# VHH binders against o26223: the designs that were tried, part 44

Target 1, 191 residues: o26223
Amino acid sequence: MKLLWTSQHIKVTVHIDGKVSKMDVLEAIKTRRSIRKYQDREVPEELIDKILDAAMCGPSAVDERPWHFIVVRNREMLEKIPEVHPYGAMVKDAPVAIIVCCDSSLEKIPGFWVQDCSIASQNILLAAHSLGLGAVWTGVYPLEDRVEGIRRLFSIPEHVIPFSVIPLGYPAENPGTRDLFDPDRIHLEKW

## First folded at step 19 (VHH)

Design V14
Fold by OpenDDE, last read:
Structure V14 (fold): chain B 191 residues (1-191), chain A 121 residues (1-121)
Amino acid sequence: as target 1 above (191 residues)
Amino acid sequence: EVQLVESGGGLVQPGGSLRLSCAASGFTFSNYDMAWYRQAPGKGRELVAYISSGDFTDYADSVKGRFTISRDNAKNTLYLQMNSLRPEDTAVYYCARGEHESYIDYSFDYWGQGTLVTVSS
């Protein structure tokens, strides 16, 4: 395994065969940062498949798995997303975006789909990072204007709720590490 | 202590230019996203421009093509170059430190005191 530095001073770990190495889960969690700047480089379909596989591996309420995913690679569509998502400017620069949606008809119990889609979204972020990609969660739900905007743009049925837009790409920025552990948020046995 | 101090505001004529500066201290400036906000009289505070620690930039539609946000990490300074100024750009401009991991919108935890920009003939 070799460590390479890009001209942007982004550390990437590669296998001997030149493939980006996967990191362990704790490393992925600890080192993951939101990435809003991407290289002019396509993301292989294989990586997207792995990310989507990971997205579907999380738990859900009574295992309802209500999530659907729209994979967007079309340049015109990517460029339109910022028109309906005021804080989605980075999407136009990404080679691909995943829109996480909830199919309400798949809910077995009401009101837990937000947690379900959140878990899926976070798994996308972690998987992307572990594969050497950068991503950012751009929230859609529960902001009505964004929900409706994304719905219209992608012709999403009424029973399906767009939840998040996650642009992905090879990172062109390297945000600093975080140290946010707070022992004051930990309570033993009782509050 | 985190401090943000804006400067460079003043009176300019329509079509004029102005460059704002924000001096940052009390934190590792290069590791943080930054932004400019403005608040016009009788209006709410609005985002003008955003810059990530990695120099990703975003602008309000009203200032696109006219304003440029930039940073000098060596000087711990944020800049806003404002060209083709309009009367509607009149506002107090604030520098803000970003919270990078917001998943809804850009979020900020520290603000400067602001600098007044007046565009008038």
Scores: ipSAE 0.767, ipTM 0.890, lowest interface PAE 0.6, mean pLDDT 93
Fold by ESMFold2, fold request of step 23:
Structure V14 (fold): chain B 191 residues (1-191), chain A 121 residues (1-121)
Amino acid sequence: as target 1 above (191 residues)
Amino acid sequence: EVQLVESGGGLVQPGGSLRLSCAASGFTFSNYDMAWYRQAPGKGRELVAYISSGDFTDYADSVKGRFTISRDNAKNTLYLQMNSLRPEDTAVYYCARGEHESYIDYSFDYWGQGTLVTVSS
């Protein structure tokens, strides 16, 4: 008798030459790297829509979904971000950036919005990678100078908290691979 | 074992130039981000220049237009070309190896012993 082995791989599409391609989910998670150098090439609105759809698929505390997203394509605004965000130097060279925000009026459990917006931010990174784009999460919250600077620059209201700025584009760099697995971080049954 | 060895420091007149080198060994140099930091007497370390594995660069405002960071992956060497030097550039300059995946600031796991640059008449 011949037994067939089945593999339950989930494929996530890899972007090739402006076309959507498939990539395995574990492959996407393992191969995603922060990309800070981009081609001088526009990112189609359709890809941004897919990325934001993915961002909103994450779980949130009691399903509060406190996230809002600002899509920035205007060159003058992208060039101003480094003036208020020291870690955002690469944003001026990106074709587009996404600002992940929390609307505090949507919080159902105070203080969990950080986890919620972190989930959305990571989903943006993975979705961008699966579509053949490169991205980097540049932290804003909880650094108050960055929070205030970004809020002022984009006229973000007081009850909305900018969490992260994520520039993205077609990659113009290829960081190497890493082996970060550390068995000492794994505890069986007890600490 | 990771080693970072800086060289090229010295005494130089204001307006002069120096080129710092950092010889790297014990790791795959082309896979890592690299940076130069400096520490002036009585002050904390500050980032001078950063270069990613893919040649994205970033500079402190105080050195933009005067300093240039570069790397030669074939020779496992990081460079800092320092032009138009000023007395306030006097510091110990450190080569640093960075991890690419920090989300709040550039992150570094190994540092050299430093090379002293003195800018004085």
Scores: ipSAE 0.563, ipTM 0.805, lowest interface PAE 1.4, mean pLDDT 89
Fold by OpenDDE, fold request of step 23:
Structure V14 (fold): chain B 191 residues (1-191), chain A 121 residues (1-121)
Amino acid sequence: as target 1 above (191 residues)
Amino acid sequence: EVQLVESGGGLVQPGGSLRLSCAASGFTFSNYDMAWYRQAPGKGRELVAYISSGDFTDYADSVKGRFTISRDNAKNTLYLQMNSLRPEDTAVYYCARGEHESYIDYSFDYWGQGTLVTVSS
């Protein structure tokens, strides 16, 4: 049974300021940049829902889907995140942040949850970008101080591991484009 | 070739001010994040201030409210305004070019040779 990979072209149509913007998946991937500066503008809940929907669409080991998401809009909490995340300064300026977590009780195969949560985190970044938002992955796991800091701050139970903090907002910077294609990293048939 | 050349270091009294400059060449300065690091005698190198290509800024807690990082893209120059200097600010200060897409830190791929700042009465 040849699994015909029906490449369903994922097109995201978003309304930004009354304008419909369409971004295809390749465009989203190629043009996405980390955004650490945000406008003083709220992100609609609808967009967060779409982002979270996307976050849950990725594959996982044996389809274990161990991810949980904490959506943080509270200004006080956002302002506290940099206290436990030394490179999370931009979080205090974001209107919202998503904390990606792993529920270890959902893990079926040991160790793959890192990949699972990475996929979810990347999907958040891509979805955000496709929706006209800026985001940045601020790594938490496996840095113990950050893991414990976020855990304490958000009262995350021991069986749940905070993985990443992703602030989101309308972008107030444009880092530009980059070309990272490296043919030397491509090997045909053998190394 | 990427070059970063720091200047403006010197001897200053506590409470004094100093402005450091970093002249950048060999790359499109405006497209890169930049940072100041410092290394005090017998200590490791530490981040002092970060500025993104879009002018997002971040500071070490020890310098917040006293130091200001800025850039002039037209001049390919990074600045660090240091006010209310303290003896503990004594260090060699380095300019660094950023790797924007690090998700764990502000990473940097090029460094200057540094400029010495001495704060002493």
Scores: ipSAE 0.779, ipTM 0.894, lowest interface PAE 0.6, mean pLDDT 93
Fold by ESMFold2, fold request of step 23:
Structure V14 (fold): chain B 191 residues (1-191), chain A 121 residues (1-121)
Amino acid sequence: as target 1 above (191 residues)
Amino acid sequence: EVQLVESGGGLVQPGGSLRLSCAASGFTFSNYDMAWYRQAPGKGRELVAYISSGDFTDYADSVKGRFTISRDNAKNTLYLQMNSLRPEDTAVYYCARGEHESYIDYSFDYWGQGTLVTVSS
């Protein structure tokens, strides 16, 4: 898959079909969609490495970087996720999922880890998209039954908090894009 | 000008079948996730079935194995095949269009007027 690029935008290097392609970063942000249907196709380890590298490039409160990632490829584990995570029904059909976690022992400033893990999670979605993959963020935190279920399944210790489960794979659907710009959300100088 | 128009409701005996349809217009149907919800008298709306633009499906536990959601993008129509109907399936059934993005639950921005299904002997 080769993505088109334009000369009027910032160019970034992406890997599509094993070839380097340039994609405007604004195009990537605007065209990324949640993908819940995947091809029966393995995702190479190198792409997961690139996605997690991008996840870890995000800013964090006082550079605390509280995130940890569990990479799940085992079919039996992927099939068990929907049993404890009702919004994760598509995970059983994904070739791989990434669980974003907070290690609370790494917090330098209390109360900012949710923002930190949200930044990492969004970077995973964008990086996956730029590499020709589809992904969806399925929320775990702060829903306690989901948090406990995922913690139990993956033996996550008490001081580590599962934040999100992100299944990903080569997309088998195309939900299209939307024009969601709303100028009424923009306030000049004051509310 | 989004419009969702449900049809196919009616009175049916327990164990029977019905097929609901939802005619969609005013948007590019094939690009949207869709769902069926239902509301029994005196109760809140509950998700019955969800279908993504690429035919990923998800069902409420209470209907799994009995109901089938499907779509025909050429006809801009959403369907719900309901088999082995039970009295507790009695409700107004609503067609719903998915919002752009959500990360904690399925989310919808437009709803039809509903079609009544009554399961009674």
Scores: ipSAE 0.675, ipTM 0.860, lowest interface PAE 1.3, mean pLDDT 90
Fold by OpenDDE, fold request of step 23:
Structure V14 (fold): chain B 191 residues (1-191), chain A 121 residues (1-121)
Amino acid sequence: as target 1 above (191 residues)
Amino acid sequence: EVQLVESGGGLVQPGGSLRLSCAASGFTFSNYDMAWYRQAPGKGRELVAYISSGDFTDYADSVKGRFTISRDNAKNTLYLQMNSLRPEDTAVYYCARGEHESYIDYSFDYWGQGTLVTVSS
């Protein structure tokens, strides 16, 4: 059994068989931080599968589930992503990245795909964190240059819209804690 | 109160070097991402270098290989080592505290007053 330090100095127990201790969902939400520095360590496919499973468990408009996922492990491709994503520098250092896309042909109601892909993206982040990985959401849509850059780089068809690029890896940084609760944002019964 | 105070600016010849410092106070420095920005005359403010709380770094293409951002958490100080300076590096350089959780960019919530760097023969 190995102990790994995760974000916020959370101790994650990694079993000898590669299993990670389960994290409470509220703990995952509260302690998740964007991770932009990664260990020189591969992410097992099993973990990626779990993350993608989680990504597909969120709600969507009329259950349209328009999302597609490109899993990128190729080093050359990972190194090219920063060329078209000005704030994607960390992607080249990650062992894997997931590109969340929308297939517009799957939309049943126009415009909700952004919410759908956002939900999927957030689930990826939470799942990654719960599994002892670090990740960061690097936004692509709706920035046209990023959308087109990613599209060209990955030969994404016109009816499919790249939404986010999420590099993943074992974390090599520990961002500080946050206290984001703001009671002034809560209104009871009326504004 | 959060404070960022830049120093180290001045006049330097092309090809020369400068080291900028930013003294931080009023917050737990080690927990925050930091960055250097610059604003040249007649131009907008641009990101020069970024450093996460865990020492992940990113640089503008124009300064890659020449500039190095670093931090000393024990001293609450951010640094920018600038080598091989060029006239086009002339600008007011600003220190900034990062908002770590932006998913579209490196966002910042506090800025210093800036320090002037002039590269001229």
Scores: ipSAE 0.766, ipTM 0.890, lowest interface PAE 0.6, mean pLDDT 93
Fold by ESMFold2, fold request of step 20:
Order: C-alpha cells, then sequence, then structure tokens
Structure V14 (fold): chain B 191 residues (1-191), chain A 121 residues (1-121)
C-alpha cells in the first residue's frame, strides 16, 4: 500500500483491503475518550487484528518490543476480571478486552518496559477510536494486588507482567471532548 | 463556576428510604461522569456509587442492591435512591464530578457541600 500526503493538512491516507480512513490524526488524539458503556454488539476479529497491528507499531527502547497481548472474549473470564480489578467493573459488559503484558525476557534495557507497554496501550486506544470503537485503559501495573490477580486469573508466568486491561466495544456513551490546553505547561528554552 | 448542590438528606429510621438530589451548574453536565461519596464522622470519604455519562454504574459493596444512582441530563441533576437504610449509612453525602481521564481509579475534582443523612431509631 502507498501512503499519500496532501498539501492542505498533514494527513495519512491508508489503503487497506480496499478501505480508506480519512480521520485526521490530531482529531483522533483530541477526541479519544475513555468509554465504559458498550453496545450489545460483537467486535469483529478483523478490527482486533488492526488494533494489535497498530499497538505493535510503537517505538520501544532499543527496539526491544517486550509486549504481548491476551485477547479475551470468553464471558466467564471477562466477568471474573472485576473480582481482581476494582476499577474494571465495566469489563464484564465489554464484548472483548485486551491485556497488555511485558515479557521481561525480551527486555534489552532494564526499566524501560513500562514506557514500551504504555506506548502500545495508547496506540490500542487511538486505533480503536479511529475504527469507531470505544475503549478504556484500566491500569494494572504497578498495583501489586491487581498484577497478581490478573496473573493468577490468566495463568501468566512470573516473568510476564500484566500491565493494563483494555475493554473495548462499539460505544454506547459520548462523554464529549474538553479543551485542556494549558500554555503554563510550556517552557521556552528553559524551565 | 462549577456548583454542585445536594439536597434530600434528613433523619430516617433503619429500614427506611431516602432520595438524594444533586443540582449541577457551570459545566456541561451530560459530558461528565458523576458520583456520590460519603463521609461518616471521624472517617475519610468513600465512594458510594459512580455513573458514567452513558449510565454505566458501579457501587461500593456495602450498598449494592440497596442504593441506585441515576442521572437526568435534561435537568442537570444526579440522584441517589437509598433503600433499606442502616445506621452504618449515617454520613454526609457528597455529589462529585469526575475528572477528565484517569486510568487507575475513578477520580473527582469538585464536591458539593454535602447533605447529612442520619439513620437511627
Amino acid sequence: as target 1 above (191 residues)
Amino acid sequence: EVQLVESGGGLVQPGGSLRLSCAASGFTFSNYDMAWYRQAPGKGRELVAYISSGDFTDYADSVKGRFTISRDNAKNTLYLQMNSLRPEDTAVYYCARGEHESYIDYSFDYWGQGTLVTVSS
């Protein structure tokens, strides 16, 4: 596929399997919101594949790519997540969730895997949004009770660290957008 | 200016019912997650019930099945229906507005002045 640019705006036009996305990347970043209410509608496997492809496009420390993803569709398992994740109550109502994990055996630079998995997690949120889905990042690491609970529930070995649980589905709520630009956070040349 | 004004508190007997209201102004109410918190004498605030902009709800274990959070976006009003009240529910109840985005826990940036609920025989 050939990526095209226009002179009017910085856009990415992607031709994937005969489909074209026209979403402005800045619009996607500014309009993405945490969505905790979902339609009773399945998310096609194709969309999950696109989201995970996007997740893996992020940079990582020395290209270590330490991430692994568990895709959860089983109702019993989704309903158990809130038992070990106090902030994960909405997961039981989601058609699917993605668990972002770090395999510490893939680390090349100690202590950067959190950044690596954060990049992958944010890319999941943006990709889901661009595909008309809603998602929410429910934090696991570094909260040790959540880490152990999720590890036990999904039989995750000790060298693999569950980082986040991201339920997603077609949105059934619209929290709107907010103007959060704060020029006082911008420092020219020095602090 | 964001304002949250609770009402409907009072004295009620154990097993009784009470409905709290929170009138909201100074922001686009329908775009915000909302919650009820409570604070018993000598204790910290605790989450009672949460409601998202699209009516996803979550409850503290101590109130599940007894309390119901709801919202009327046309009236900019948050409600808490409290049934089967117990003396342990005695507290000042606060309406709270959700922060923009959090990935660890529900978090809130504005509280009302509170309304006192006293459950006693």
Scores: ipSAE 0.703, ipTM 0.872, lowest interface PAE 1.3, mean pLDDT 90

